VHH binders against Uncharacterized protein MJ1128. Designs and how they scored, part 20

Target 1, 280 residues: Uncharacterized protein MJ1128, of Methanocaldococcus jannaschii (q58528)
Amino acid sequence: SQPLYSENPVIQYFKNPKPFTVENVNMPVTYYGTICGKYIGYQITPHNVNEEARKCFYKYFKLKDKNPKEAERYLKRGLFLTEYLISQADKETAEVDEKNITFIVWRYNFEFPLYNLSKGWRGALCQAGCLKTLYLAYEATGDERYLNYANLAINAFKVPVEKGGLLKIRIYKNKSYYWFPEYASENPPYVLNGFITATLWIGDFGNKTGNADALYLYKEGLKSIKTFLPMYDAGDWSYYDALGHRCNKHYEHLHRLQMLWLYNKTGDEIYLKYYKKWRE
Short names: E, the ipSAE of ESMFold2; O, the ipSAE of OpenDDE; V2, 0.75 times the mean of E and O plus 0.25 times the DockQ between their complexes.

## First folded at step 10 (VHH; framework vhh_enristomig)

Design r4 (from q2 with G112P; at its last look DockQ between E and O 0.43; V2 from the best seeds 0.41)
Fold by OpenDDE, look of step 10:
Structure r4 (fold): chain B 280 residues (1-280), chain A 126 residues (1-126)
Amino acid sequence: as target 1 above (280 residues)
Amino acid sequence: EVQLLESGGGEVQPGGSLRLSCAASGFTFSDYAISWYRQAPGKQREWVSTIRSGGSTNYAESVKGRFTISRDNAKNTLYLQMSSLRAEDTAVYYCAKPLSYDELWEYFTSGPHDYWGQGTLVTVKP
């Protein structure tokens, strides 16, 4: 029989790992090759790590009642990667509106020349993915430690990019809108799909936990999506970012799927409009 | 396991009518927006109609006024009443259950969009 989560040896191990042990695990390594004349090479990114972690948790949830042994393997991997992410997170404090906000953030350990990002850059999509991962870990184990980290992660979205966070105010027709940039910088490219995904994951976290900040950020995010969506319209195609880069087939497909999903979720006709308008 | 099974397809003359059904199982049917899609030979699959959990409906412009989507939650069944059928309506018709967003994110690169049935063929010809 499946042991209680609190008594699960895997969970217990990760609560108190033995120092100086070597884990035999396959880490997601991404080959970036050469970007804009600079060799980036192989990198372990928090983005791909959290993605793999999430996949593991999803498999765990699907298998936990059908094949506990196999499920445990996925749980172990998911938790390991989650713990890895925790160990890689930077804890920061920033003053926002005369209040100190403590948050954790994940940075990339390489430059990204395409968007003129220096080593240590961060992004909302990755952050939201890590947030989701932490919550999944919490859901799988009941360990509130993961929820606490998730709450620290969400705080990054309340902090302006200029202060080390992931909130960018985007102006349109003299009104201010929230944006969570996939590539955080002073002048982000405002990639659409990453923003949508981040927004939705933030919303999911809010709905599941009741976190007021997440719920607020979600609402603001949706508002921004609807507001700026026309700017990404290239006729029968969509733009990838606000710089005017057209989507490739992959991201065009993703945009359409996001539109369809948003329509089904919210009922807002604008999403259906663009789902119909954009082609693949 | 999510299962969708389309039926009701066949051959019909132009101007004729046909009613498709989609039997659903393996999920809470009433909680999901369910859709009809179609794929003509040599063409991409296209959205036809959606009925949301609350009963609201939407249609592709090409079928608006001719097709009616409906659902029976008690029977876990989706319907598509087709009237004034045209040659260009010839296609395999699919019913689809949407993925959750998490599923979408997982599968958009390597898997299918939504859960699909096997489809039912509709042929409109004299």
Scores: ipSAE 0.320, ipTM 0.663, lowest interface PAE 1.7, mean pLDDT 91
Fold by ESMFold2, look of step 10:
Structure r4 (fold): chain B 280 residues (1-280), chain A 126 residues (1-126)
Amino acid sequence: as target 1 above (280 residues)
Amino acid sequence: EVQLLESGGGEVQPGGSLRLSCAASGFTFSDYAISWYRQAPGKQREWVSTIRSGGSTNYAESVKGRFTISRDNAKNTLYLQMSSLRAEDTAVYYCAKPLSYDELWEYFTSGPHDYWGQGTLVTVKP
């Protein structure tokens, strides 16, 4: 069970807002502009909050023995952003395989017209990012609360998209494969880079904690990456998703980095093949 | 503190040769795969070659047969012997210890220059 109340001043600040001064409370924003004729504008998202929080924790770990004062500033900001994320999580329960699974999930509070998503949509990249952020907070502090939330966050990947989770079954040659959609819906676009990253961060969590579900999800995710990778081949370039959108140069570079990394990790020549084939 | 310091760059005529060095310290060099990367002006960083702890090597197709990666574990030094150089080989060359996936993701989100040293410039004259 998670703690009922925290003495952490960041949690108290969000639950009991009062006029007082707190350093480094700026929130990162992303500018989306107009998408398919709909103005989205500047948004605070769980994804960009996670990116900032993780950068803070990485700087903390790099500096803590070299410049403790600077490191402490990064720790405080990382924890502030992590507590914000915890405050925004939705707790859900779903029945899966005759078991009740309780999980937490993060949502985007705006429409995403490119993939026909309404407000409140969720995604595996954001979710796995929150999982990573929670583990980093635990590693930095030893506070078991963060690990408890991370275990709830991993559970979302066991729950089908149709029941509010982040698991989509993808069929190939009459076989079922696991997919963790970056843009979750009944018919997701199957964005590749986010699936790869989510799979690898789930695996890292499983390896560090021994969480058996995370280790299983990791194994299934790796199988799916290999199986579906040829569908993303556009010749000397790659597709961003399964809908035929080609990568821009930025994401093509990411795909090439991911291919080389997967080749180095697994030894499977398919990844080196696509690293060499996809130009940037 | 992990340090990887590149040297041996310079100007060379087409068809010429250079030998790059990478001095390593702050980790057990012999236990790790080490790689060369390069970045031409205005381009993304590109993998060039890797030598693994067991001595096996791999090369990008664009350099295969012209570049040879090697290591001297007694001197904690990585080498890249470059021959038959072309104008397209003009770049800043970097050596790198294996990245965790987290480091790769941070490299992607922060851009290549924030996580790399100065490298060593190789210029192949037109």
Scores: ipSAE 0.481, ipTM 0.791, lowest interface PAE 1.4, mean pLDDT 86
ESMFold2 (binder alone), look of step 10: mean pLDDT 80; pTM 0.806

Design r5 (from q2 with K64E; at its last look DockQ between E and O 0.01; V2 from the best seeds 0.00; counts 0 for: pae O 6.0 > 2, placed apart)
Fold by OpenDDE, look of step 10:
Structure r5 (fold): chain B 280 residues (1-280), chain A 126 residues (1-126)
Amino acid sequence: as target 1 above (280 residues)
Amino acid sequence: EVQLLESGGGEVQPGGSLRLSCAASGFTFSDYAISWYRQAPGKQREWVSTIRSGGSTNYAESVEGRFTISRDNAKNTLYLQMSSLRAEDTAVYYCAKPLSYDELWEYFTSGGHDYWGQGTLVTVKP
């Protein structure tokens, strides 16, 4: 069953925001410092904003029945950050297979020299995180506006990177596979963990909403993971990306967790194999 | 000290083949992924291919099916067999030892870089 609209003033506020209102909030600001000799400094990234939003929603769901007052604080913050994300999203339309697809996408306001990304770059992990955030907002409020935005967000994964979306076709042995690059470019580094996470979140969205596109993308994503997983095998360790960067301990651990998750979800032994093979 | 030395470059006609080599020293060659990059005139350096320690490989879309990366651990040598060469393949080709993620962090802060050779020029002309 769908949640009912709350009469909570916080929810009502975000349904009808007052223009020119100054919000005094703690925004997730990320310090990047200098990257490849270029000072990037402090940045508000949609990735970290959606992460904080999700955390807030998780806390809200955990506390809503135990401590409604405390839960409301988390809800307020989560919704604010969600609305912020909405305001920061770019709405685009692209032609794919002779069909126009409208989607929203989140871009970064700075260059990322490591992967030769220019200001305005985008990524699937961030996109999927925002998708998840929007859906959580929907679950929390019952406001279908959030679901509508989520549906626009998922559409970005149907659009090729070359057309402004987040779908990259990756070729292996003369076969085409779907990829959702964490760092979208013509030749992305094909970071593994970001792809896995994005795929999983897309799948969750599909399973929860019945969105046919999400379900399809999820299945294709799983095929890709299985296909390319050997390429990330460094023996008793894993590679972070397709360029050959080895994982640090943090991402090695993440990869192993993801293997477990994938094994649990699919039952495919290949994931268990690599879980056992890789160390941390 | 990590050293990489590319060789095998030259001029070839479109549709031709060429084999590049990269001699590596200063590290346990067999333990690392090694990559080929290229830089065309007026363009940024781009990734071409990587072969991992376990022998798995991947390629940039632009070279997939035409280029083959391989390695001889006994000789500490990386190879790139190029076939069906095109004009757009014209570039200086570099072999590189990618940094670990931890090393990448250092790269961010100190201006570090991957380990590169001097490169070898490949020119594809009629």
Scores: ipSAE 0.022, ipTM 0.297, lowest interface PAE 6.0, mean pLDDT 90
Fold by ESMFold2, look of step 10:
Structure r5 (fold): chain B 280 residues (1-280), chain A 126 residues (1-126)
Amino acid sequence: as target 1 above (280 residues)
Amino acid sequence: EVQLLESGGGEVQPGGSLRLSCAASGFTFSDYAISWYRQAPGKQREWVSTIRSGGSTNYAESVEGRFTISRDNAKNTLYLQMSSLRAEDTAVYYCAKPLSYDELWEYFTSGGHDYWGQGTLVTVKP
């Protein structure tokens, strides 16, 4: 693991004998072992990093008025991990509908043979998690730099996967629908839980910031969830992806949680229907 | 800090009525859908009813037509009016602050918990 130091306005906010102090500089690690005969091993991924960072920010917000000293430790670690994510982001520009879109995107620095993904692949769930992490850092500090990065991160969802972004168009009954693939490729497996989560986190960002692109992407994502949901129905159980793989019990539980949540949020009976139909 | 306090439980004859209350604090009550759940002895906790922030409602099939959920946002209070009570309605009833989606995701990934009230016992005599 590697300490991260900031030489910009962030360092000026933290008065102490040293420019900045981070007690825990370890990076979250996932062990992938061997996948389809290829050794992947231990990996630091933007997904694992953004999850740990978000947990730190949630602890900070829960404790900041009750135990400020402990809360500050979580804030510092959350910001450390967020700065790591910023340092790993790729900034790109792509032409879409005769308009240049500048965005940032996070990539995995290893192949993923299960879905035939080459080194450098990206995914909407990871991207939306990084977006959420950046917003939480902004909310915790008031530092506009984090919000500026979040606005660049949202732009990746406007760029087609073929041009390095995270937008895939799905066709159903001669109509086009937006999809944000958890495993982005020319022919993604269309994993449902990650699409739902990405859509909802995009919407949360749009609602909190007024970002018009995020609000539009959210509305389009909701239309797609509703439209494609029947494709994931396996009777009293659900499919994980559009390739017909049934969920294990763990992800079936997640699908039921998502259905009830969407029903409570939207009032749309289709979500209650599948909540009742899919048994865990 | 989120707090939920149920009241109004008790013993009742079959066909009788009870009204449950849940006093809520520590969050912006009017922004959330709020739910009732129940747990009968030896059974898993089950969903009973939800009322959304805009006032729309839905019910488990077993209670539809007999139970009415309502809310008073000015008093931060949730209600469950139960009528035509049956022996199978005997359970501890809980009100629940719904998870935000972030809390739901943390629950799924890290084993977080729902925000529950202490529960109030409803007993319907045979």
Scores: ipSAE 0.427, ipTM 0.769, lowest interface PAE 2.2, mean pLDDT 86
ESMFold2 (binder alone), look of step 10: mean pLDDT 80; pTM 0.810

Design r6 (at its last look DockQ between E and O 0.33; V2 from the best seeds 0.00; counts 0 for: pae O 4.0 > 2, unsure alone 64.3 < 65)
Fold by ESMFold2, look of step 10:
Structure r6 (fold): chain B 280 residues (1-280), chain A 125 residues (1-125)
Amino acid sequence: as target 1 above (280 residues)
Amino acid sequence: EVQLLESGGGEVQPGGSLRLSCAASGFTFSDYAISWYRQAPGKQREWVSTIRSGGSTNYAESVKGRFTISRDNAKNTLYLQMSSLRAEDTAVYYCAKPLSYDELWEYFTSGHDYWGQGTLVTVKP
């Protein structure tokens, strides 16, 4: 397949082709093309692996009572990909407020020039997807090892990005707010859609397990979504990040889906307001 | 097993009317908000209307004043009364129990259809 290049890196990035699959041992890949003049190409990322694993677990749960033989195929595939993720996780310890926090984190092994990220960068959306994958593996098997890894994964959201974690503090009107950056750095672009998804998946984990840190992070994340949402209003459209990049059509649709979902979940009129205002 | 089955679609002249139905089973219908969505050729799926368990309703701007959502909890049935139909209303219409966020994300990323077959409404030119 010859590379197809785009001068608009946001469009190229978000229109990546479907993961390849050839055999039972294939790994999901994403084609990133060229970003800001740098060829990134095909990448196996923890994000794509956790997406495929989650799809396998969803199919397992759907089929286990209807077609146990086919369900077992999806279970084996999901667990294989989950074990791959565990093998690729970096275990770290950081001091936060005179306490040592041990966590695991997943990294991307390529640079991301749009947001000036070097190899080894990490992101909250990928992390939350891996968290959910680990929980699904636990739910499917009852194996506490998966839950233990999930608890370590949640800890990354308690550690500041400056210390290798996924917590960034945003200041607004002399108040501090939690943010989980999809593209973690000292000065992240504050991409909205990934923050929303990470917050909601952290909350789902906390609700299902009783993990107190996850429940706290969830409540702080919801407060931040509401507080910063107006900064992403471009009038008839929305901004993708805090750098002024407007969403492409694909991600504008996602923002509208997220607004409607949050309105239905919370009843807060701010989300219905922006759902109606952002009319792709 | 949760099931939602749409019916009542068909061809209609501009300005005409149709009533769509959605038969529900496998859950306590009266406890849930239920929504209509539609997907026109070449477009993404779009929210149309929601009726909550208490009977309150919400509508997309494009259908306000022309469409009426209702429910009959005794029959486990959701309705969409469509009036003053226009060519742009041509679409496959789906009813849906609220998606989990995971299902919403799967729909967005993979195009997986949690919505079933739907019912086709065609407004003649």
Scores: ipSAE 0.524, ipTM 0.799, lowest interface PAE 1.3, mean pLDDT 86
Fold by OpenDDE, look of step 10:
Order: sequence, then structure tokens, then C-alpha cells
Structure r6 (fold): chain B 280 residues (1-280), chain A 125 residues (1-125)
Amino acid sequence: as target 1 above (280 residues)
Amino acid sequence: EVQLLESGGGEVQPGGSLRLSCAASGFTFSDYAISWYRQAPGKQREWVSTIRSGGSTNYAESVKGRFTISRDNAKNTLYLQMSSLRAEDTAVYYCAKPLSYDELWEYFTSGHDYWGQGTLVTVKP
């Protein structure tokens, strides 16, 4: 069945594309070069596509009342990229606790040797970014189709990594914690910034939509952040992942900003502690 | 458009006091935590103090007991009362509004928070 589109004129622009039409657009292409001796080359990643889409939506929202014509240009680009993402998503069904969960997930079309990931790997940060993108599209257009896809996207975070989803249970002192790995695998590196971002975007989605799953996942995510923060402390610096890789200046800065933001949002002193402790 | 304008800076002797102000516009002032930062010559910008929307406050250890942050929501104004000033307090002081997380993600490498042009505080004999 054909997807449902709103009566929004901009949505109608994408409602009935002519098959086999070449779209001459500026797609985000990422050059990865050679990683660990393997040539990866140029790749179109759902991560960077959703990032560009989000940027377009943000600009749209800023300009829609000031310069409608320019705003529409950003809206169209954002929506195009969103539609592209939709077309690239894989729909899956997994049994979790004797219940079938249907979800969509975005995979990478290349291997990532640094973390021993095979072609088709997935990650929570990318997933959450796509989720955010879909919601922004919904917010911009009112087209519930985007919200429906967003609801399918959030479901991936309820499904264990081992079953094709993005939920990893992380054990600490005989207690179980939720983790959403930026690089999903049996033994993920547990990258911190990606997890924080994913958690916060999930939370934002929950708060805006009332999605109970998102709200629950958000709360569990926050618990995990607080629990595992000490493990990422390298003294006056922070670790990028649980493998002991130190942050570069870029990610150190991001960690500190995340700490400060989390502090301002939650009031939890632990975040302020690490904001002060870590340097850049 | 978010705008922040700092004022009240100047020269003061050690042990003296100074009160900084930050006039805010372009957003619902009462809904946001607002912060003071400072940057000394040749040094990195550092966090000084934050006052949350609910009125709770926090301070850097270096200024705790000497500085007091406050806000007037009716006037959309942030204040920093500085006392017992020291030479090491010499810096440009900035008022800052936190970015939303989406903004943070987008601009964390190109811009921190929303902040003004700053006001210079010089502590010298």
C-alpha cells in the first residue's frame, strides 16, 4: 500500500515521485579512507544523512516566519533526506519475552574494522538520530506517517542486540543496566557520548509524544549514565569508550558539554563533578 | 533571537566588590538555567556559577563564598555580586544561556552556549 501523506503542499511534492527519476541532490558522502589496513572509501551513511536532515529542519524552524521561501528550501531538503532514510531502513520482527516486536533499523553498508564490525552493522546513535529526524519531519509537516516510522524506530531500542536490535544489557556489581551501543555487537566498546546522545534523543521523543517505551528507555539510560561515568574517568580527562581509548580534544569537549547539559537538566551533582574534573 | 548583554565590569582594588548584570531577551528567561563564565587573558574560559530556573545555585570552588549569583525574572536580568575580589578574578565575564541539546549537538564544535560580548573585570592595586 502507498504511504499516507498529509495535505501539506510540501509533502505532496514527495507523494508521487516518478519511478526511475534521477534526483540531482547534494548527498552527504563521507570519506573513510583506509581503516586498519582496509580501504573503505566513500560512503553514504545514515548517520550523516540524518544529521544533514536535522540541520535542514532546524534551519527551517528558524526561518519559517522570517523568510518562508528560504525556509521551504530547507524543508524540502530535509524531507527528501528523510524519505531517503525511510527507503534505506530495514523492517524487522523479533520475539522478545514471548512478544513479537516490529521495528525498523538502519545499517551501514561497509565494515568497520576498528571495532571488528561486519558490513551491515548498526548503532544506537545513528538510530536515535534517524528517530529525531523522523520526528522533526513530523513536527514540520504534521504528516503522521513520519511519526509512525518514528514509533517503529524506537522499538529497536527494546530489542536485544543479539536479536537484531539496539539494547545491550550491561552488568555492574551484579546489577543489570540498559545500554544503547553506538556500535552494536556482542561485545560493544560502549562509547559514552553516543550513548548519552541516544538516551537524550530518546527522552526528547518520549516527552514530546508521550511514547511510554521512549520514556522508560530514557529513565533507564540516565541510570546507566550515572552508574558508569566513573569508568570513563581518566583523571583530568575522559575515556571515549570502555576499552580505554582516551578522548581526543573533540570528544573531550563533547563529553564536557554533555556533562554540563545533563547537570542543568537533571540537577545531579555527579555531572557537574565530572564537568569540573575533566579538562580540555 | 537570543540576546545577552553583560554590564557592570570595571577596575577594582583587591578586596573590593563589583556587581555584574546580564540583560536577556529573545527567550523565556524564567524557564532556563543561566550561567556566568569568565576568561582570563591567555587562559581558557571557565565556568563560574549557575542559577537554575527554580532558583538553585552552584559555584566554582574558586569563587564559592565570595560570589553570589541571582536573577530577576521580571526584569529578565541575571546578576553576579562579587566580593573579596582577587587579582586572579581578572577576566572577561560572560553570561550564558544553555543550548538545547539539539543545538548542542549541532553547534558544540562551533559554538558553546548563547552568550554576550562579555564585560571586563580588572582587579589591580
Scores: ipSAE 0.024, ipTM 0.469, lowest interface PAE 4.0, mean pLDDT 90
ESMFold2 (binder alone), look of step 10: mean pLDDT 79; pTM 0.805

## First folded at step 11 (VHH; framework vhh_enristomig)

Design s1 (from r1 with T50V; at its last look DockQ between E and O 0.43; V2 from the best seeds 0.50)
Fold by OpenDDE, look of step 11:
Structure s1 (fold): chain B 280 residues (1-280), chain A 126 residues (1-126)
Amino acid sequence: as target 1 above (280 residues)
Amino acid sequence: EVQLLESGGGEVQPGGSLRLSCAASGFTFSDYAISWYRQAPGKQREWVSVITSGGSTNYAESVKGRFTISRDNAKNTLYLQMSSLRAEDTAVYYCAKPLSYDELWEYFTSGGHDYWGQGTLVTVKP
């Protein structure tokens, strides 16, 4: 869909671009090489694009007062990448509980054989990262267009995976729990760190904007984290996913950091327990 | 730039007390859970204590009841009051700031690390 443009002078940089213009920009290109015998090669992914965009915004906020000129460069790059993300988002509508939900979602333009994902697969971590990116763009510019897209992005977490969204119901002891799979599929591996990060970003968005859906999703996410944490406990170490893969040192450290942040945000001692229990 | 500067270390006798300080700058101090770590000679660095942004505290079992962590947000300073010191408490003590929430993802992709000071040496010697 054609994006709407803002009257904000900063955003006007992208207003009405000339068709067929070649943009010579430093796009994040990721080399995936060969995965499970299949050559994937170089890819532009919404995940890495939103990451670079966020980095730019963070640098902008850091520099805007002490070095405005340098800050502006980061802002422009962040906004460019954000607009790129917007242009790559798919707009969908699904019926959930007899209600139509319109949402945007970012898909990967290549298969991921490791988890048997076909071209066009999606994930909650990427989605949440894009959500965060859109909000940062809003914070930087005041352009409500970005907030509107963010609100569409959050809606994807209300839609079941089977209907094109990023909500997976995970059953435990005959109870239903919300999960946002890093790799969305009928049988996701239930990667923990991606879910935690997505949950926290959703929560942050909810707290900052008052978005009721985000706040609800955040609460359900926290409930799920607490419920399933024991399943990721490998004693003095943690599992990466529900399939029983142990973390490497990098992801182990990430899990511990996430536990600490969850403890800081909630005060729930269960997180501190695992922070202390898991080693690295 | 994030900076952490520990101070207050020194030599004390067993049973003695010492107060460590950590001066923080370059970030919103009040928003973070800040921890103390220590590393004894020939041993791995170990977690000692944490204080959350909300003021909740927790301690390693080895120091519980003897150490008290606190913070002064107005001064951007973390404290560790140590009492009933033992020989096994001898170590370099570090103040640690976790990666910001937004940096967690950066760490995921780039292998970032927590922020640490240079440490302050505590020696418990008869």
Scores: ipSAE 0.424, ipTM 0.788, lowest interface PAE 1.0, mean pLDDT 91
Fold by ESMFold2, look of step 11:
Structure s1 (fold): chain B 280 residues (1-280), chain A 126 residues (1-126)
Amino acid sequence: as target 1 above (280 residues)
Amino acid sequence: EVQLLESGGGEVQPGGSLRLSCAASGFTFSDYAISWYRQAPGKQREWVSVITSGGSTNYAESVKGRFTISRDNAKNTLYLQMSSLRAEDTAVYYCAKPLSYDELWEYFTSGGHDYWGQGTLVTVKP
């Protein structure tokens, strides 16, 4: 009998090619293996795609005046991946405070059992990465269509999770705080590293474009980082989420990088305090 | 192009002193917090000290009271005055400008490959 194997997901997914037909463009793939007893396997996610696209645009900007031929190669790949993301976005409208908000979101096409998420879930880190990808495409080309999509992507952070968006309100000492959950649900696990990154990328977009909603969301996100940071303190290390999962060493390192970065940016001693306290 | 060049290392007896320098170019030095890091043999790189653009300073507990960070914005130079040196201070010392957040994220997601320079070696004899 013939050997059996899984078809290459990148080739199958992208162009449905015959076995000996190859496209010159690969799609990023992540292997999730088995999560809580459920096989998830290989996945193409909007998170992996926006990461690859951003790397391409960074290389384009670095090389465009030094090696234009190589830079053009990165630009073409970055734009290809950006157009893929646009093609996968869901456009939605929700009523918030008597105003209709139109937005786009990116979804994961598999379940995530660790946090009991059904197929179609969304997350703020992925969303903010797609937002940044769209802005980089606009910066590289001057094509206003990319900026228009970026403005739709930012709108998702104004829409409550319960209405399909990425805004969750956390209550602490009778005050309301904004949160952009990495794993959006009615009761999200409040993963810290993704919230920090989403907040900072929203702020970067607001600063570069003057988008007033992004600037407001950024300010509220920074307030929430500071307010909730003590909940992630486990002594000489940190918690990954608000459910009590301790970081492994890899994510503890990320938390320390984020703490020092926030201290260097803001001067707020709370970040240096936790940088010193969390040893890795 | 951002450049940071460390100097002033060497061998010293326990209890001795050294002054490290870091010459900076390619950015507006006075606008940034600048840090010292060190890496001892067989250990991970660790943060040592920071001085803000406004001149405020902070230190790792292991060096507090013994090391003094300073800056000369007119000369684009960072300093680390080290006193009461101990064997555990033996390390290669590096200065660093803060990464942009995008650079930090790319560094984290691309694995553990550092692009630190050579640094300056400080050896405290047993």
Scores: ipSAE 0.617, ipTM 0.821, lowest interface PAE 1.0, mean pLDDT 86
ESMFold2 (binder alone), look of step 11: mean pLDDT 80; pTM 0.804

